# Designs tried in a protein design chat: VH-VL binders against Integrator complex subunit 8-like protein. Part 11

Target 1, 198 residues: Integrator complex subunit 8-like protein, of Dictyostelium discoideum (Social amoeba) (q54vk3)
Amino acid sequence: MNKIFGVKIDSQQKKRQQSNKNLTVFNNGRYLIYIGDIHFDRKFHREALRYYLLGCGLETAFYSDPVKTSVTNSKYLTFLSRRIFDCFYFLRAPMQAIVVSQFFGNLNQTCLVSFKIIQEEYYQLDTNYFQYIWELPLLEILLTTFTKQKDLKKIYLINQIISNPIINENNHPDIRKNFIKNTKHNFWKAISSNYLLQ

## First folded at step 17 (VH-VL; from v4 with light chain D53N)

Design w2
Fold by ESMFold2, look of step 18:
Structure w2 (fold): chain C 198 residues (1-198), chain A 120 residues (1-120), chain B 107 residues (1-107)
Amino acid sequence: as target 1 above (198 residues)
Amino acid sequence: QVQLQESGPGLVRPSQTLSLTCTVSGYSISSRYYWSWVRQPPGRGLEWIGYIYYRGSTYYNPSLKSRVTMLRDTSKNQFSLRLSSVTAADTAVYYCAREYDYYGDAFDIWGQGSLVTVSS
Amino acid sequence: DIQMTQSPSSLSASVGDRVTITCRASQSIVDYLNWYQQKPGKAPKLLIYAASNLQSGVPSRFSGSGSGTDFTFTISSLQPEDIATYYCQQSWSTPYTFGQGTKVEIK
C-alpha cells in the first residue's frame, strides 16, 4: 500500500500481488509470514517486521543456501517489499526503507517514494546501508541531494559506489548482474541479523 | 500499455546489411530495462542476438558479435538492429523484446515479429 | 554457453489431461529459468518466470518447478487453446539460450 505517498500501484503490480496470494501454500515459514500480516494489519510494525524476517529466514535456512535465497526473493520478498517498506518507514528506519524500495519492481515508484524520504531525512540517513543501493537513478538522487547539502562524507561514499567498475554499464552484464544479486542477498541477511536479535 | 513493434524491409539480398527498428510505446527505453533482439528461423527455435541497456551500453551474442550493431534514438523511443554480411542462414522472424530484470530476467513483452528473407 | 535441452520434442494429449515438459540445463542456473508459449504465427508469450512464478494474466493451470539443472513445466488440465510450442529459456548467463521447443497437440 503506498497510500501515504500518493503513489498509484499499476495494474501489473496489482496482478502480481494477487497471483502470489492465490498460489500461497501454508508451511512453517509461510505461517510466520501470515502472522506478520495480522500484526501489519493492526499497525504493529515492529512485530510484523520480525515475523516477516523470521518467516523468510526459515525459508532460506537463514540465507545460508544461495538457491533457496534466490527463490525466496522472487517468490516472497518481491511481494512483501511494500509492507516491509512501511514497517521500516514507521519504525523510523528511513535508509532501510529506501533500500527496500528497490524491490518494488517499478523504478518510478522506487524513485518517487525514496526521493520524498531523502528530502525529509537526508541529514540522518544511515551510511551503513549505502552499500545496498544498486539502482543508478537512486544513487544519482542521493548524490544530488548530498551535494546540495554539502555533506562531503556522504558525497564521497556515494561516489565510491557509482565509480565501482563492477556496476559500470560497460562492464560484462554477468558480472554486474551477479553483483546486484549478491547485494540483494546480503541486505536481507544483514537486516535479519539486526532486527531479529533485538 | 507498453507495446513493441518491429519495422524494416522483408527482403534482403545476400552480403547486404539487414536493418530493423523497434518502436516502443507506453514506456521510455531510457528509463530502465534491457532492450533485446531475438530471432527465429522458420520452423526452428529462438536465438538471442543481444541487447541495448537503458543507459545506452550494448552486449551482443558472441556467435554474431562481429556482424551486429545496435543503436537507439531516445527522441523517437526506438532501438535498432544492424546485421551485416547476411546469408540465407539469417532468414528468420526477428523480434524485439523487453527483459524485465528484477526477477528471473525474462522477456516479458515482445513485438509481433518481422520476417526477413535473405534471397538472391 | 549454457545448453538447454527440452523433453519431449512433441506430445499429444486429450483435453483435461495433465501435461509435463522437462528442461535440463548443462550447468546450474539456480532458478533463472523462464517458460514461454508460442502459437503458430505469433510471438512468444511469457508464462512462468524464475522457475515457478506465474506471470500475471496467465491461467493457474500452468505451473513450473525445479532449480539447479532440472526443471518441469506442467499444464494441470490441457485445454484446446493450449495447442502451442513451449520453450524454456535460461537467463543466468549470457548469451541467453532457449530449449529447442516442445510442440503440444490435442489427440
Scores: ipSAE 0.813, ipTM 0.891, lowest interface PAE 1.1, mean pLDDT 89
Fold by OpenDDE, look of step 18:
Structure w2 (fold): chain C 198 residues (1-198), chain A 120 residues (1-120), chain B 107 residues (1-107)
Amino acid sequence: as target 1 above (198 residues)
Amino acid sequence: QVQLQESGPGLVRPSQTLSLTCTVSGYSISSRYYWSWVRQPPGRGLEWIGYIYYRGSTYYNPSLKSRVTMLRDTSKNQFSLRLSSVTAADTAVYYCAREYDYYGDAFDIWGQGSLVTVSS
Amino acid sequence: DIQMTQSPSSLSASVGDRVTITCRASQSIVDYLNWYQQKPGKAPKLLIYAASNLQSGVPSRFSGSGSGTDFTFTISSLQPEDIATYYCQQSWSTPYTFGQGTKVEIK
């Protein structure tokens, strides 16, 4: 069981991907994800990530409707979040990993993992991904880190994000949900574009 | 183990207010999740009523919004449903449920349900 | 509101049979579909979340598939304990809505 930062990768997800051989006929996406798993197991994380992203894109029809202005948040993507997170981690993509860590459903764990990543990689954190952080505790960790580093630009950016009332958990829950949904979607778009076009 | 249990009167008169409480054990309602109410008229399907977020904000089914109030008591680890101006159409088994927001907003834990009959 | 149309309303099958239930959404819900089992006099039980994910502790004979508007729930080998009403539910947007249910019986 590959444990990264104590996060148990659900072995059941692996078994399900193997059993659904028959579904390959209907959805090429699942097949791609399976290929991703093969690569992952072989520690080819970049390739794995590509296949995961590609597979998810097909599964969600993410690429099928270029005209779709509607933000589609795929739960399916969330199911792969752990593997994708691991890919980012091994690829030394800390901000992407931090963003994905928000998908785990455990804020405490998310914060711990992110804290470690931030502490180890604070000097190479890509600010372009700050916009995809909605968990205030994570933003606070970032803020604290960059405050210590006296990085005024990043401090300013983080403060701008923190000041957005939409991410406040005290807001109307649907507003926040929608925001998160859109943010997730945008994130997946961004990383898909970045990694599939490379 | 997280458990939910509905409690309240099983009989309500027309035009009165239905009141139910869901007691949560094994998990703090202040920690996370959306705490939802779902009802099921006898022999019929399921209808989502609304939820209260762990932060206290609420969202109700528009069909019931004008009559529904959900509250939480964090000290008792409870959340409640009030439905005003009830009619026979509000006769149902009422369930409280935990809505898991991170993985698709599924109701992963349910109470046993409480039958509420609206009758004169 | 998103309407969920579930089919069939009822079915009877033999032990060991493959059972298939379909659910159609009035609009795309991506993969925000959940399947529940409800036994008589009991609360619904989550079986499948996000269209195809088996809930923890649920037997592997249960599965779900689909995306967009069309979804399928399958019991690969029907067991006596599977006698229940099954519901699909969309969680894409509020208000959340359920299918009308499928009553599954054993012949």
Scores: ipSAE 0.502, ipTM 0.803, lowest interface PAE 1.4, mean pLDDT 86

## First folded at step 18 (VH-VL; from v5 with heavy chain G104S)

Design x4
Fold by OpenDDE, last read:
Structure x4 (fold): chain C 198 residues (1-198), chain A 120 residues (1-120), chain B 107 residues (1-107)
Amino acid sequence: as target 1 above (198 residues)
Amino acid sequence: QVQLQESGPGLVRPSQTLSLTCTVSGYSISSRYYWSWVRQPPGRGLEWIGYIYYRGSTYYNPSLKSRVTMLRDTSKNQFSLRLSSVTAADTAVYYCAREYDYYSDAFDIWGQGSLVTVSS
Amino acid sequence: DIQMTQSPSSLSASVGDRVTITCRASQSISDYLNWYQQKPGKAPKLLIYAASNLQSGVPSRFSGSGSGTDFTFTISSLQPEDIATYYCQQSWSTPYTFGQGTKVEIK
C-alpha cells in the first residue's frame, strides 16, 4: 500500500516483485539500484533517486546502446518507477512524479495517484514536464483541474498537447507509438540531466 | 483473472462474412489496452488482423483492411471481428488477444481460439 | 512491412540440451520483440517481451537477448513440456508481424 495515496497495490504485484529479486546480482545496474534502496529506506530521497536513475540507465542500456532509439518499457522499469515516483514526491517534484506514474503499468493506478497529486498540488506543478505526458486520461485530469482553477496559461499548454495531431488516436498507430517512444526517451534524458549532473 | 473467449460460427460459406465475438471477463475493455485479433491457418504461422483500442479507434492490417471491421460492445464487455468476402484462404483458428501497451505491445492474454472453416 | 525470419524452422534436441532460436528483422526494431510458445492445439503464450524480459510465471530456463535486427531465444535446459512451436513477433511498427515459427521436438 502506498501509504501516501491509499492505493491498494494488488498483493500479487508485491509477490511478483519479491520473486524477481533473484535476478543475477552481477549487473552493475542492479547494484546501484540496491544502493538506491538503502538510501531510500534512510529517507535520503535525492541520493536514492540518483542511484535509481543510474541503475536504470545501465540496466536499460539507455546511454550506451546506439541502436536504442527509444526507451522501451520493461518490467524492471515498472517496478523501479514506483520508487522513483516516491522520490520525486518527497522531493516536492510532483509533476515529475506524475510523469513517472505513467510507467506503473496500470492506467487506473496512474490516474488515481496523479489525480490526488494534481488536486493537492496543482499550484506547484512544473510546466516544463507537461510535454512528457502521453496518457490522454492524465491530460484530461490536468485540463479539468486547471480549468476549475481558471489557470489560463496552464490550460493553454495542456490544450496544445491534447490538440497535437500526433496524439490523435485516429491517426496511423505508428505516429502515436513513435511519439510515445520519443517522449519516454526524452523524459529519461531530461531527468537524468537534471538530477545526475546538477 | 482476465480471460478472453472467442465465439461464433465454425463454418462460413465462400463470399459470406465471417463473424466472431470475443468476450472478456475480469477486466473492462473500455479501461485500457488494445484488443486484437490474430489468426492462424492450419499448419501455418500467425497473422495479425488488427485491433480495437480501449477508446474505440481501430486499425487493421493493410492486407485485410478492405474486408475487416472491428466493433466493441462495452455494455457486454465484448469486441468483435467481421471479415467479409471470405475464401478458403481465410480458413484459420482465430484468436482474440489483449495487447499490453506497457510492455512492447506484447499479446499477454489470449483466448482459446476458434476454428473457422470456409467451405461450400 | 517488417519481415521476421526465424532460424531454424525446426529442431530436435535431447532433454537437458540448450536450445537456441534466432530471429532477424528486415529493419531495426530496437528491442520491440516478443517471443511466444505455442503448444499443439493451444493458443500462443507470451514468454519473453521487449527482447529480454521474462513474462511472469514463465520458467527461468527461458531467456531472450538481442537488439536492432538480430535476436536470440534460448532454452537453457530443454524439458519435455517445452515441445512446441516458438514464434518471434515485432511490435516496432504496424502491421505487427511474426516469424514463421520454430518447431521444437525432443529426440
Scores: ipSAE 0.558, ipTM 0.819, lowest interface PAE 1.2, mean pLDDT 87
Fold by ESMFold2, look of step 20:
Structure x4 (fold): chain C 198 residues (1-198), chain A 120 residues (1-120), chain B 107 residues (1-107)
Amino acid sequence: as target 1 above (198 residues)
Amino acid sequence: QVQLQESGPGLVRPSQTLSLTCTVSGYSISSRYYWSWVRQPPGRGLEWIGYIYYRGSTYYNPSLKSRVTMLRDTSKNQFSLRLSSVTAADTAVYYCAREYDYYSDAFDIWGQGSLVTVSS
Amino acid sequence: DIQMTQSPSSLSASVGDRVTITCRASQSISDYLNWYQQKPGKAPKLLIYAASNLQSGVPSRFSGSGSGTDFTFTISSLQPEDIATYYCQQSWSTPYTFGQGTKVEIK
């Protein structure tokens, strides 16, 4: 389906299996993440984003290995989340930035930063990324804002997400927690595909 | 910064109800996280009892579910454990703990523990 | 329920020794394994989360590795203050469950 994913996934799986056991999981991708940091410091946000996504993609076999994805998320992606957020913000991708804010590890900061973006950019938020919002307070902010602005399409889409029983706090915690894990995984896969094709 | 502290009676008679309160300082229990109770019988391992979620829902270990109730008082920033029909087997140190649910659902903050002895 | 089996149940080692504790889950738990230290009379303290990540403020002599069902915890150079019981705990599935513990003592 995708020439970068088809080629990279096969070769990365072979190289990862041959990696020296004394090396960290991210050894093969750390060079690319480092290059991402150089571009970020120079304000080259698209290049920085591309290298971050390539580096983490390499470490996860482009999100084909759930365990490697979980390790990469906890070890690198969450700590890079602030920089990736800035990349999306400066690239005029505010909805993607809002999704990434959920990785900050601080819900108060997530809501504070995202509230400002939502109030300023509500009219151009990409509805294709609404499915990647799992924090209920953030969904409530979105719904309140779209209701005030009378944006019926976005109200309908957010209500479909809020009404989904799978995210209900009274549901069995394993079901809800697995939904969140899968949503995180699918988000990184989606933005990797989208931003590495260009 | 964030601290959890258990309080309640240290001695409970068999068949009575064990009641404990966890007071949280430095963070609102309604802002985020899962707020749990974990117990440890003397000389034995740890057993997770259940949680109350920051939005108010609860989930209890199936092994204890019929005897457990958890409640919270957000105005006092407290959550509580009620364990009914206790026996000597319920003698343990009871801890309250916070589950940090961003990466791995580890218990990153614990209270100091409260020993509850069940005896006549 | 997921059973967690630690080995050994106790050990004695000299200051400076490498100490290794293993933990096995009865089914795959990905990297959802956490390690705690409990000193006598104290509450457990989180050392390692998600199998291999050191909690803030934890000395670098502590490390963890593994995924799936088999996990290891290592103290690279045992110090006198490391006398404690160490527990693994799975956070993959409720009810969360703990290993039986490994008591570490100085010879």
Scores: ipSAE 0.742, ipTM 0.864, lowest interface PAE 1.4, mean pLDDT 87
Fold by ESMFold2, fold request of step 21:
Structure x4 (fold): chain C 198 residues (1-198), chain A 120 residues (1-120), chain B 107 residues (1-107)
Amino acid sequence: as target 1 above (198 residues)
Amino acid sequence: QVQLQESGPGLVRPSQTLSLTCTVSGYSISSRYYWSWVRQPPGRGLEWIGYIYYRGSTYYNPSLKSRVTMLRDTSKNQFSLRLSSVTAADTAVYYCAREYDYYSDAFDIWGQGSLVTVSS
Amino acid sequence: DIQMTQSPSSLSASVGDRVTITCRASQSISDYLNWYQQKPGKAPKLLIYAASNLQSGVPSRFSGSGSGTDFTFTISSLQPEDIATYYCQQSWSTPYTFGQGTKVEIK
């Protein structure tokens, strides 16, 4: 089987695969995520993305269960974020990649990679995904770029997000943190709908 | 690597103000995260005191809110705790800690702790 | 405030034994539960975050499970260096609160 795929499998992948082999593939999101990794390693980014989203969808009852969604975020989506970022980047979905960069666990890295994308792709960033940006430094990069380019529509949209009291740092932390949790949930639900139905 | 270190007096008299400073190395406190104080009375469990956010806002445990002030000095990469009107009940080991807010907001990095005794 | 009830308060076990500690939250906290190890005279050390995720550099004999209100921490094979007090802590809602601790000793 490994020769058919032309990919060397390390001992960690082999051990993980053996421990889960008794589970039904369609009913086990973890196996679908693993298959996504195989496609990703072969540079099949569309297929990898679809398997990642389908696997995480199964683990969350397609985002209908808030607790399972939280568990899936901490176990899978946050750790897969760099690979999902690469999938969106190579699929020419730069705004989705910018949103995913917020999951990297390193704000400097988020701003670094997203700054490069924003400078190259600012004219085609999908405004439907602006609502999923919660990191204020990233919003500032977007605002500065759109101001320099005199893109009044995008300036207005970013200012609406920045001025929202719910993400204000002086607001009660539970309110701000719940907004971020819900925004993460809504983003994964939205991209799953967009990329699993195509 | 990121390291946190508490400093301040180990003895404070009743009714005075307890002051502690946490010095952070390897990471700027204004770059990200929540920067917290947690205390532990001798032989007892842990109590979260509050945080100062990387953007400067603060939030305090309601049980202590009336007596707590947290400040930071970004030029020295330090954040501080002031606890006013102390009593013997405030005797504890005081830790500074980083809240890693990408996942479950766990305290992933702690200082070594500073014992503050309130007596005399 | 969310109260965290940890059980037992102390336990004594032999090297190699499986050790189980439970933590119950007074309301649902999803998977926002963290486990810390504290050795005498030292700061707490994060072992497990988000109920079941092992912190980097922590041995695989440590594990956690649960969601909602009931959580379990397990040491699969107790080692001499595991003598410590273990705390659960919820990070769902401020003020963040800790369990009262479980002291683990070797027989």
Scores: ipSAE 0.692, ipTM 0.846, lowest interface PAE 1.6, mean pLDDT 88
Fold by ESMFold2, last read:
Structure x4 (fold): chain C 198 residues (1-198), chain A 120 residues (1-120), chain B 107 residues (1-107)
Amino acid sequence: as target 1 above (198 residues)
Amino acid sequence: QVQLQESGPGLVRPSQTLSLTCTVSGYSISSRYYWSWVRQPPGRGLEWIGYIYYRGSTYYNPSLKSRVTMLRDTSKNQFSLRLSSVTAADTAVYYCAREYDYYSDAFDIWGQGSLVTVSS
Amino acid sequence: DIQMTQSPSSLSASVGDRVTITCRASQSISDYLNWYQQKPGKAPKLLIYAASNLQSGVPSRFSGSGSGTDFTFTISSLQPEDIATYYCQQSWSTPYTFGQGTKVEIK
């Protein structure tokens, strides 16, 4: 991890860690989110994103604890979604931005914003993130766009997701809702892996 | 300014069908969310009956499933509850409620409730 | 079905007192626990969602905590308008279930 944020403790590191006790606040996940906001306000979107992901990662044991991940999602990640969306948009990661738009709390806004991105960037959308779309209207927008453009590979991938019985609206709600919960958690885990461990 | 309002008969005879309608103002029931019915017998706790989804699918509490049907009329922005073969045990205040499904699926908006008495 | 057990079933407290209500689920429900206030003759009102998140427009004297099976609801300083029955409700799995309620009264 970053040499600022992770140090194995041996006898020499123990002495340095003790002498820098006032700086240990950097291991506080909530403080890291605050630093992310400072970078965001200064338009440093790459650093803002990294601090947001590191802060939420620390709060969740890097998404290995599903209960802490659920708590962090409802408490921080949902509220940060607009800022994280902007970070991905300005970092030229449009598919990741589309996934994050699903957290906005307003499906009409999600579809409006994502429709614009899809029409402008359809040819470059990263298919590795298609699996993280759970809103059926958004999947329908993607399918319609790729069908119009005759992109057979992307049509196939979206159809696999739409045809999955797990997300079918007539399926048992616990199965569908648990899939959505897990998909949200897996997305944040994947994003943290991709953007923090590089 | 989303509001839910229950309407329907307050008295139903045993073995008949209880029918209630929830009228929603300020938001289209076909735009999003789960639209639920919850009941509360007088002086007792709350029991979830089921929902109709914004896309039209339904799910009912297994304890009531054999007697429950939910429908919607999107042109009137209404969803309805039918409970067949009622008995005195079905006497309750019936609430319609919106389930906000972005985080914990809480019931964030409720109607005022409609008392339905099942009596001979 | 997930059984939700509230404690106590009723309580009386003075204005300004700290009031604590507990809710126990029969199995882990993560943070999918919601708290409602119901005044006599009125519909329930959502106060706390996802165990600890305060609903918009709800006074800050209300709070919630917990995850897994054990949850706590607190009124930091009881006010006269807080006389009501309070319910916890799990939204982890269907059928959604409510606790039996806790009636809060002023001494």
Scores: ipSAE 0.676, ipTM 0.840, lowest interface PAE 1.8, mean pLDDT 88

